# Designs tried in a protein design chat: VH-VL binders against b7kms5. Part 180

Target 1, 80 residues: b7kms5
Amino acid sequence: DTFETVRNTIRIESEVDESLRQLCHEERITKETWLEAAYLYLCEKPEELAQVIQLAQERLSQRKAIADYKRAKTMQERFL
Short names: E, the ipSAE of ESMFold2; O, the ipSAE of OpenDDE; V2, 0.75 times the mean of E and O plus 0.25 times the DockQ between their complexes.

## First folded at step 10 (VH-VL)

Design ha17 (framework fv_pozelimab)
Fold by ESMFold2-Fast, scan of step 10:
Structure ha17 (fold): chain C 80 residues (1-80), chain A 125 residues (1-125), chain B 107 residues (1-107)
Amino acid sequence: as target 1 above (80 residues)
Amino acid sequence: QVQLQESGPGLVKPSETLSLTCTVSGDSVSSSYWTWIRQPPGKGLEWIGEIYHSGSSNYNPSLKSRATISVDTSKNQFSLKLSSVTAADTAVYYCARDYTLDEGSSDFTIYMDVWGQGTLVTVSS
Amino acid sequence: AIQMTQSPSSLSASVGDRVTITCRASQGIRNDLGWYQQKPGKAPKLLIYAASDLQSGVPSRFAGRGSGTDFTLTISSLQPEDFATYYCLQYFNYPWTFGQGTKVEIK
């Protein structure tokens, strides 16, 4: 019958999105099902999951630094 | 996970300097902006100021002449000094992480996602 | 400084009620607004950022809407743990300013 889903909006790097879009098109799957499958697969493989988490932490740190730079630049212009 | 802990005297005499320290664990103090917020008993929240590890700081104009926030990267701490205190400075003082989220392109958003438990500072003789 | 005005200052509600709190900025702040929940004796907790984005771990019954000057926080089905004071905060311009708070208390 029915399974429950949630709607999420995520922002990812354009190059990653383009690559994933191409993969999904070639394999006849959706981004949604790829994300579900990738997560479920990694949950069964603790060593690989740990590696992915480390990469995610690195990417998060890079984006955070860029965001802080943008904040410093923008907020100086808005200070009244 | 990230945790913040305020420490400092709970009682300060009028005209003296209120000094508080926030100890950061689970994250580097160099990785974010950090902020101090206060709340007088029974009243609302007031933003005191923010600091970045480079020393860049911004203050509420109402407190700027008396407030100084500093960062000690070697101890992974940031601190607030508020000079010339009066009874009006009696409040619970919170430290918080002032997080910047990348929204892509030139955009970002700011929020305070991790807070210390707060410490009550009473100004009394 | 940008003045943030919340309405109402307090309200009484029952479990299961829909609760709506409004926050108005004295000038346009785009979507640079957050909502925070504070329970007695505790630090505030982030609920919503960028006016409408739900913080991870916050129940979906909390929803934020608005942009510019007029913002709302809605709790679609009030739960016992939701009795608290709610604050909006603008981070468009320095100084950051909070609304005066809306106390949601039990009927």
Scores: ipSAE 0.588, ipTM 0.856, lowest interface PAE 1.0, mean pLDDT 92

Design ha18 (framework fv_pozelimab)
Fold by ESMFold2-Fast, scan of step 10:
Structure ha18 (fold): chain C 80 residues (1-80), chain A 125 residues (1-125), chain B 107 residues (1-107)
Amino acid sequence: as target 1 above (80 residues)
Amino acid sequence: QVQLQESGPGLVKPSETLSLTCTVSGDSVSSSYWTWIRQPPGKGLEWIGEIYDSGSSNYNPSLKSRATISVDTSKNQFSLKLSSVTAADTAVYYCARDYTLDEGSSDFTIYMDVWGQGTLVTVSS
Amino acid sequence: AIQMTQSPSSLSASVGDRVTITCRASQGIRNDLGWYQQKPGKAPKLLIYAASDLQSGVPSRFAGRGSGTDFTLTISSLQPEDFATYYCLQYFNYPWTFGQGTKVEIK
């Protein structure tokens, strides 16, 4: 074979996962090939890539805020 | 790309206050926890303390009476002051980002992903 | 404070060797453990977080295992750039505490 692959485990929002799974089922593709195609497509479109990166940064910032809140709450319970 | 740089005097006299500043670039100092860690020459790593922008701070109990960490949002910096220093405080001092990663549900993980280069502070007359 | 004890404190190895470093916590810390690599004169570098998750950009020859009190870092095929001191760090409870370090030296 000519393809070598890497196995990754990722955590995404359940609603996004549900929507993506439905899309992949309807189009008869896999999440893996959709991710590869989306990345490759965006690499050839710098302006669109920049917009996706901005959205990703915003989503990461929101997740960090939630995680920091969980951290503060949990560490208060554990700090002795 | 996030980068951290320590600055401050490399020599401090016994009984005086050690003052170090960490300049943050590529990220807002208000967006994460930030930490100070030190390492005496030839020895291991010791956590000094951490701060979050709101002034929430936690310190190693062994240093709490002498250590103060503060944030200057206008300069995008955070700083360490360690009072009443002795030869035992001679060390390389590192600043680092103390990152919280969401793991879903009630779970999260913490790691120090970006470090300054370190600055040697010698306590001597 | 939670004490972190590494074993061994130092070891000598050759390129291509499988190296295993252990870290033991004095109480249960779940998977709240990271592994850091430090080369002489340099700041520590994150290798593994949450006991087993590999940091982006870190070679796959590094692997972490364990939970609770017993943890291991394995380097499956030691490379020249891997000669360094390795530290575990628990972030389950304040204060954060490091192991004493394991120095991996050229045999």
Scores: ipSAE 0.549, ipTM 0.841, lowest interface PAE 1.3, mean pLDDT 91

Design ha19 (framework fv_pozelimab)
Fold by ESMFold2-Fast, scan of step 10:
Structure ha19 (fold): chain C 80 residues (1-80), chain A 125 residues (1-125), chain B 107 residues (1-107)
Amino acid sequence: as target 1 above (80 residues)
Amino acid sequence: QVQLQESGPGLVKPSETLSLTCTVSGDSVSSSYWTWIRQPPGKGLEWIGEIYTSGSSNYNPSLKSRATISVDTSKNQFSLKLSSVTAADTAVYYCARDYTLDEGSSDFTIYMDVWGQGTLVTVSS
Amino acid sequence: AIQMTQSPSSLSASVGDRVTITCRASQGIRNDLGWYQQKPGKAPKLLIYAASDLQSGVPSRFAGRGSGTDFTLTISSLQPEDFATYYCLQYFNYPWTFGQGTKVEIK
């Protein structure tokens, strides 16, 4: 009948965002509908979903390491 | 699913050392900052200190002379020792993960996303 | 140390009410503030981080606002399970400091 939606704030890498933005522009779709379609598609493909989850875990681990480095540096500087 | 569990004696005598351990499951103790927080009965929350896997630690100045936090990567645990305890140290002690979220560029945010259930330590003879 | 002062210290409200809690820092802390909910006998639970970002799994009726020194937590439609004490916490400078807590009692 109708779609109920939620608003999310998501932070992604600039290069990934630029690439996705170009794709959405060329194909005349939105980032919201692309995200919905990608997730729904992958839910029907267990082997591909597992591969995507592995990549996501690797990217999350790297971003967290960078964040911890920034934290250590910033906290040290605030007390100088 | 990350879980934290405090353990240690529920009763400590005045002048002795309070020793607590936090067991981490579902995550490596070497991947994050970890913290201890306490709450005296009927009172508010007080931050004790934090540790990062390399042994880098920061403490509340009010407790720095008595508090030591250490990490044991082989057991996936981190611990708190608080020396020379008095009745004022009676509190529920919590361990928590002190998570750092990347916010892009030079920015980040910090939050305590996973907490242990807490353990009451009573200081009494 | 940065002092965090909450207002009010306690309040009573009915289910469905809009509840507002404030937190004031003694100096600027940017958006380095979190809100935590604590129910009797339980550990605190993260609700909001970076002053305004809702933690996953937390109901959308909770909202945080503010930056610098003045911060607000709003519960748009109070539910029975929202009976709790709420704490703000600053992560700008060591030591991390909590507000004294605001107890929300359901009438």
Scores: ipSAE 0.535, ipTM 0.839, lowest interface PAE 1.4, mean pLDDT 91

Design ha2 (framework fv_pozelimab; at its last look DockQ between E and O 0.51; V2 from the best seeds 0.00; counts 0 for: pae E 2.5 > 2)
Fold by ESMFold2, look of step 11:
Structure ha2 (fold): chain C 80 residues (1-80), chain A 125 residues (1-125), chain B 107 residues (1-107)
Amino acid sequence: as target 1 above (80 residues)
Amino acid sequence: QVQLQESGPGLVKPSETLSLTCTVSGDSVSSSYWTWIRQPPGKGLEWIGEIYYSGSSNYNPSLKSRATISVDTSKNQFSLKLSSVTAADTAVYYCARDYTLDEGSSDFTIYFDYWGQGTLVTVSS
Amino acid sequence: AIQMTQSPSSLSASVGDRVTITCRASQGIRNDLGWYQQKPGKAPKLLIYAASDLQSGVPSRFAGRGSGTDFTLTISSLQPEDFATYYCLQYFNYPWTFGQGTKVEIK
């Protein structure tokens, strides 16, 4: 079967990425296949999906705050 | 879904103060940087300035003496005031969400991912 | 302020053509560059950030390249909906500055 695929860029926290890379290596799968499987699994589990969404929202908020801090710090240091 | 809407007078007399408000829905003004950008008719885009919700702001030096951006968290709005306007200030004014993406380590990227539809402000007697 | 110069200022092309727009910075800005598309009567829309990263929902026919001072936006096969003006934006240092724009007209 031929699947249509989309190429995109994602950014993952380094510690999570290291763990995920090791898992994929050990299980002989790809990150792409793991992500697809995880999402499809959760689609049939509304309660678990809601928990994952809550964690994702928390992580998004934390990453946003860090990004804003880095922006402010860098621009303070980068004056022309 | 994040939506931004500019509001304010479409006609301002020379030497008066241009005042615009951007109403944000689907997001909190406390969660991001927010920016004003303008475009004179038939011309390019000019960054006016930005504000972080705590009141920290940065302005285009060409407008810094006349421009003030403020945030009102109780109304989920941010505003632009531009004093002493002339015909050169005639433009479409856009508000935008100013998103900061962490690139890891000390790096970051900035993009304007949500924009208002724009409002034309004409400076004329 | 960092000056951003786009070329060409305007161009005409046919559907299916490969279109390339150049943006040059007056000093090195690493990859701190975005590309925006603006259709007549509409607000600009983000296409590319970090010089080469495609924003979600943007067709893969758009590609950004470059670093330092020289950047390009390429549309590999121009579509009717790509009639627009394109702007680069640097965010390396304040003030944030846009290029003057490149108007792409469909023949």
Scores: ipSAE 0.379, ipTM 0.817, lowest interface PAE 2.5, mean pLDDT 89
Fold by OpenDDE, look of step 11:
Structure ha2 (fold): chain C 80 residues (1-80), chain A 125 residues (1-125), chain B 107 residues (1-107)
Amino acid sequence: as target 1 above (80 residues)
Amino acid sequence: QVQLQESGPGLVKPSETLSLTCTVSGDSVSSSYWTWIRQPPGKGLEWIGEIYYSGSSNYNPSLKSRATISVDTSKNQFSLKLSSVTAADTAVYYCARDYTLDEGSSDFTIYFDYWGQGTLVTVSS
Amino acid sequence: AIQMTQSPSSLSASVGDRVTITCRASQGIRNDLGWYQQKPGKAPKLLIYAASDLQSGVPSRFAGRGSGTDFTLTISSLQPEDFATYYCLQYFNYPWTFGQGTKVEIK
């Protein structure tokens, strides 16, 4: 059997990535197959999915806050 | 889906104030920088300015003395006022979302991913 | 303000042609450059950001390259829907400034 894959850049927070990498190594799986499996599992678990989405939204908000700060700081520095 | 829609008078007399409003749907105005860009007929694009929900704004120096951008979070709108208009201010005015977040990192990138359809404002006696 | 010089101002090409548009900044802008496509009566559409990153949904025939002062937008094989005006945009420093545009016309 064959399947098509979509390649895109995935950047993960370093601490999370390290932990995930270790887990994948121990379990002899990949981050890609972990993500696929996790998503498929959660698709059958609406409550758990909602919790994961909420957590993901919080993490995105954190990234956004950092990005906004960097933008402001960068622009300020460029005008000095 | 994010949608932007410009509204305001299409005709303004010289020396008067051009006033436009951009109504945003599908996203909160608190989520991005919100931008005005204009394009004179048959010419290129000019960045007017931007505003963040916090009230922080930046303007093109060429228009700073005349341009005021404001945001109304309660209406999910942001507006442009351009005072003392002349024929040179005749243009299609666009509002746009300035997306800042680099989705792959905690860094920023700047691009206008969503635009209004644009509204023509003609300055004429 | 940073000046963006775009070239050519216009070009004629045929379907299937390779098209290259250049944008030069008056000073270094790193990779803080975007490319937009505009069709008559429509708002500009984002194609490329960060000099070389392809916006989601944009065909792979579009490619952005460059860093510093010299940038290029390439359409590897021009399609009928690609006839439009293209603009570069620098967002390295305020005010954001566009190139004057390149109109890609059918030969």
Scores: ipSAE 0.380, ipTM 0.821, lowest interface PAE 1.1, mean pLDDT 93
Fold by ESMFold2-Fast, scan of step 10:
Structure ha2 (fold): chain C 80 residues (1-80), chain A 125 residues (1-125), chain B 107 residues (1-107)
Amino acid sequence: as target 1 above (80 residues)
Amino acid sequence: QVQLQESGPGLVKPSETLSLTCTVSGDSVSSSYWTWIRQPPGKGLEWIGEIYYSGSSNYNPSLKSRATISVDTSKNQFSLKLSSVTAADTAVYYCARDYTLDEGSSDFTIYFDYWGQGTLVTVSS
Amino acid sequence: AIQMTQSPSSLSASVGDRVTITCRASQGIRNDLGWYQQKPGKAPKLLIYAASDLQSGVPSRFAGRGSGTDFTLTISSLQPEDFATYYCLQYFNYPWTFGQGTKVEIK
């Protein structure tokens, strides 16, 4: 009644997911509400938001390098 | 913002080499695969080939004997040369970022997320 | 090479209609399929990747489904800006191959 929501599928590092899941269980909150709260909190703190964005960019770069490696290895074998 | 822009002659004579350059801004050409796609007027899309900044390239077998893609990291550009052109090579040529998304484990997905506006190359005497 | 066949080749529809476009691969491609929208005179735009994942910024009325050989793109309530040609693309095996395109036209 109060909130209109969207459903998203996200993939995060399993170790991070395990840690976040444990935190949510202990604090009696959900991953959805934690994500909303974290984003809203950071939007009010530009310096902290910038640090989070930098970490996110670094993590994205690492994941992309891994993805390109997997692609090169897999596609080397896929010619008709 | 990532932007790609094709450049090169709009008219090429039969039997000559078609040369196009794609200039990348907002991203490093070293960060991704890059691809060329063409579309003859009123027809569908055809993949030409791809390149990784290290020089690794893959081509559509139908064009492999004539197509060469290269990267110039100092200019943040990649280029297509297509030799021995005929009227059948008349098309709009697009360059695009050929992005690899990590899907976890051994999985990944590939998509073309940023495209140049396209440049029409007409092969005619 | 893997042949990608789209059906229909063209369709006429009205704003508010539900539109479904089908794409068939000549062999199994898992979920290694993308959908692209092309408006007249413009470059194609990514809508869906991995058969069913919606690209950021693309309206939720677009939905992709399928795996293996049979795939669909559905537009649940067609808008004026959706009149375009739609292409599927497989990236399972080289060469990457597009379907022939489906043109969605105004009635």
Scores: ipSAE 0.614, ipTM 0.870, lowest interface PAE 1.0, mean pLDDT 92
ESMFold2 (binder alone), look of step 11: mean pLDDT 90; pTM 0.920

Design ha20 (framework fv_pozelimab)
Fold by ESMFold2-Fast, scan of step 10:
Structure ha20 (fold): chain C 80 residues (1-80), chain A 125 residues (1-125), chain B 107 residues (1-107)
Amino acid sequence: as target 1 above (80 residues)
Amino acid sequence: QVQLQESGPGLVKPSETLSLTCTVSGDSVSSSYWTWIRQPPGKGLEWIGEIYYSGNSNYNPSLKSRATISVDTSKNQFSLKLSSVTAADTAVYYCARDYTLDEGSSDFTIYMDVWGQGTLVTVSS
Amino acid sequence: AIQMTQSPSSLSASVGDRVTITCRASQGIRNDLGWYQQKPGKAPKLLIYAASDLQSGVPSRFAGRGSGTDFTLTISSLQPEDFATYYCLQYFNYPWTFGQGTKVEIK
């Protein structure tokens, strides 16, 4: 049985990364296997998956609003 | 599933004002910057300008004196008016979402990820 | 305004060929560059953003590289659906400016 894998680079909030790294260290697992397990588990739980998606959408909206703010400020400074 | 659709007259007389509307579906017009881009037949792409729903707008200096972009949040639309048109303004006009991606810290990237199908506007008498 | 110059303006290629298109900015733009594909009669489609990041849903045969002033778009094995015009776009400073386009034609 061979696992075909893909390498991904992701950016997450520092506090979340620190918490996840501590969890992985304590449980002797990797971030990769935690991500796989979390997704597979949630795929078996449609109602919980929907709640996670809602949280993800809220977090994405917040980061986009912050990004738009950074854009406005930076572009004003570069335009000059 | 975000979709954009341009609408407006396909024929405009010289010296008149070209008026186009972009209808946004699947997303709020308040969620992003929105842009207009044009392409004369057989030529390349030219950025016209962008708008954010709060009224912040930026324009290509070559068109700034004639171009106005506005947002109608109640209709989920944004529009372009280009005054004093000439044959040089004959082009396919596209509207697009001008997305800002957070890259962490003070960094971000910008890209146009959703485009309307384009509408040909011919300036002729 | 920042001028974006693409080379070549057109090229002829066969299915399976490796195609490389270059884009040069008249001043440093960091990695604030996107690549767009336009097929005849259609709107442009985003392929690559931030000079090297592949847009979701775009085939892995497309790759972007570069930073500062010199950028490349590579198609590792050209497919029939890849015959199109390709544009680079800088978003470092206003106005946003496109390259003149590179037309990839059937040999």
Scores: ipSAE 0.568, ipTM 0.857, lowest interface PAE 1.3, mean pLDDT 92

Design ha21 (framework fv_pozelimab)
Fold by ESMFold2-Fast, scan of step 10:
Structure ha21 (fold): chain C 80 residues (1-80), chain A 125 residues (1-125), chain B 107 residues (1-107)
Amino acid sequence: as target 1 above (80 residues)
Amino acid sequence: QVQLQESGPGLVKPSETLSLTCTVSGDSVSSSYWTWIRQPPGKGLEWIGEIYYSGYSNYNPSLKSRATISVDTSKNQFSLKLSSVTAADTAVYYCARDYTLDEGSSDFTIYMDVWGQGTLVTVSS
Amino acid sequence: AIQMTQSPSSLSASVGDRVTITCRASQGIRNDLGWYQQKPGKAPKLLIYAASDLQSGVPSRFAGRGSGTDFTLTISSLQPEDFATYYCLQYFNYPWTFGQGTKVEIK
């Protein structure tokens, strides 16, 4: 019956954030409402949703590989 | 859904080598760091060590002389061997995924997000 | 090695109570701290990472705060399923070290 919201913290690539911020500014919307709209739209488009999920999985794998590299490098430097 | 399952003997004699295997399902053992943690009955948690699939490993200095962790990518498993065991090594042994989260720029966060159910190893004659 | 000290070691509480437990590091660890919940006979479960970030699927009544050496985990309104032992873990430096645990018991 009642609309409720949750507060989330998310971390995205700076280049993506800059592009999204420009879009939101130009269109007079917020990142929150854009995220909601994008998800709701994709839920009605199974083929497009599947493609987005695949891209997300690929981006997650790339970020994780980079994070593992940063971990090895930082721990080595920290414990000289 | 990523799942981890420990396996190995529940009883080990003093002075022998404790051997445990962790089977990884739903993820490649090549995708993350993997860790072993133990908990003596009624006591707290102790980190044993970690391994990356390349063979790169780090150990708790208190156990480094006795502990060896290895990866078998063909079986999607990683294993712990702890030599020269004593009654003090009696514990529930857990395997866990030692996840690295990208935090942007040069930063990252580490956490253990998936754990096996644990296996009790008793060291007794 | 970095020593992690939790306070209190145990506490008694009732459903609906606000519970706060503290974790102190022997040296600065930035925000490289996680909180884990362990129920009897079960593996630990990640609640919070990076000192304050709530793991997906964990109820919002759990909150972590702090940086450097002093950290807290707060449960704003204790539920029956929250009676457990809670551990902090630092991953700033090897070896990873856990606090001794805080047992939250039924009053």
Scores: ipSAE 0.515, ipTM 0.815, lowest interface PAE 1.3, mean pLDDT 91

Design ha22 (framework fv_pozelimab)
Fold by ESMFold2-Fast, scan of step 10:
Structure ha22 (fold): chain C 80 residues (1-80), chain A 125 residues (1-125), chain B 107 residues (1-107)
Amino acid sequence: as target 1 above (80 residues)
Amino acid sequence: QVQLQESGPGLVKPSETLSLTCTVSGDSVSSSYWTWIRQPPGKGLEWIGEIYYSGDSNYNPSLKSRATISVDTSKNQFSLKLSSVTAADTAVYYCARDYTLDEGSSDFTIYMDVWGQGTLVTVSS
Amino acid sequence: AIQMTQSPSSLSASVGDRVTITCRASQGIRNDLGWYQQKPGKAPKLLIYAASDLQSGVPSRFAGRGSGTDFTLTISSLQPEDFATYYCLQYFNYPWTFGQGTKVEIK
């Protein structure tokens, strides 16, 4: 065949997911096709891609800080 | 690109204190937990301990009485001091980034994704 | 401390072979297990985290399975660069403990 696909499981912020679900519902598209289209579009727009990457780096940093907090709280309870 | 580099003496005498430093580049030492791991020649890996820049530290109980890990945020470094060394402490010492991945809710995953090249420390007279 | 036992301690294989190594924890560790590859003279490299999740950049021929106490790492079609020692690591409880290692050698 001509197409091959991969299955991905991703975790995104609840408020972002709600907003994206609403957009997909109103426009009659899927999250899968939105993700593909967004990435392909940005690949042709280097300036906009750079801005998106900056936002992604900021969000990643925030999530990591939260994860480190959870780790500190949970793992200290496991140390005897 | 995050890189780690160990530095310290290649040879230490029995009963002395071993001091190693890990220099972090490409990221802030305040952004992650950091760990020390060692490997005696021809043997397996042993976890020594971990540190977070706020002072949160955890140690292997077998080494806790002798090991101290500290962080210097101004130099972007973390260090290991191991006191009262013997020949059994001869090993390659690695520093590594001790990454925490958010898995949602109260869950997380820990892994060591960036390692220094390792530095051999020989304890001998 | 949680003891991690790997089997076999060493094995001999040829390019193209399917290789499976196992790791057993002395108590339940959920999926809090990683697999690391170490080549002679080099630092270990993360292959798999959370028992089954493939690290970015690691070839898909590596696969991890298991939960609780019994875990496996499978290499579906061994390549020349895969001859190395493999270690499992549990991060469920302190102290974190590694298995003794499994050396994959050229037949």
Scores: ipSAE 0.579, ipTM 0.864, lowest interface PAE 1.3, mean pLDDT 91

Design ha23 (framework fv_pozelimab)
Fold by ESMFold2-Fast, scan of step 10:
Structure ha23 (fold): chain C 80 residues (1-80), chain A 125 residues (1-125), chain B 107 residues (1-107)
Amino acid sequence: as target 1 above (80 residues)
Amino acid sequence: QVQLQESGPGLVKPSETLSLTCTVSGDSVSSSYWTWIRQPPGKGLEWIGEIYYSGSTNYNPSLKSRATISVDTSKNQFSLKLSSVTAADTAVYYCARDYTLDEGSSDFTIYMDVWGQGTLVTVSS
Amino acid sequence: AIQMTQSPSSLSASVGDRVTITCRASQGIRNDLGWYQQKPGKAPKLLIYAASDLQSGVPSRFAGRGSGTDFTLTISSLQPEDFATYYCLQYFNYPWTFGQGTKVEIK
């Protein structure tokens, strides 16, 4: 049977993308199916899921800080 | 989930100072820029200003002489004070998260993704 | 300050209609533009950021286009829950400025 899908636009770190692309090529899978499988697998493992969420929160915080720094610098330059 | 809630008096007398507080839940007030926006009854949206947890602020020039935004990291709140109010300051006041998204390299995008429900402030004797 | 002008100020439409709203900036703002939906008595809701990127959870019938000074928001097949006022907002320079709003009303 068929199932509904959605198309997402995401931006990930280039080194992570390169590593994942290599893995997918070697294993003959797609990034989409790897992401689905990884999430589903982790949903069955609460302790591991919690660790992944913590890492994601840390990575998100780092990217926010970098983005906020760029914002402050750029807005200061545009205003003057 | 991240939630914002405005609080403060619904009635303020002309010439007094309007004081509102926004309580942030589900996120640290130190993680983003935060903003105040107002909407007079039947009119459009007006940006008041923004704050970063370091105390850095930017204001709408039309309100800069009267507006002060501050942050209290210990209470996870940020606040607006608007002095010398008149009937023209009657509006629904919203607080919102002024989010910066990393777009890679030198690029970024700004948007307001989480809003409080808004609180009506009427300026009347 | 950068002035944002929306067109039309209001329109009447039926469910299933294609609706297009335009927003013009008084100077170039790159793609630093968002679209917000506001229903009566409610806070605005982010629909689109960076002129064309759809916010998570927003239906795909909403689409944004444009860069520089001319921008459009299109609703490909209007639904009952889409009757609202729509605002554009520029983040290119301070102060942040909103368009005056476009009210989408039931015909």
Scores: ipSAE 0.555, ipTM 0.839, lowest interface PAE 1.1, mean pLDDT 92

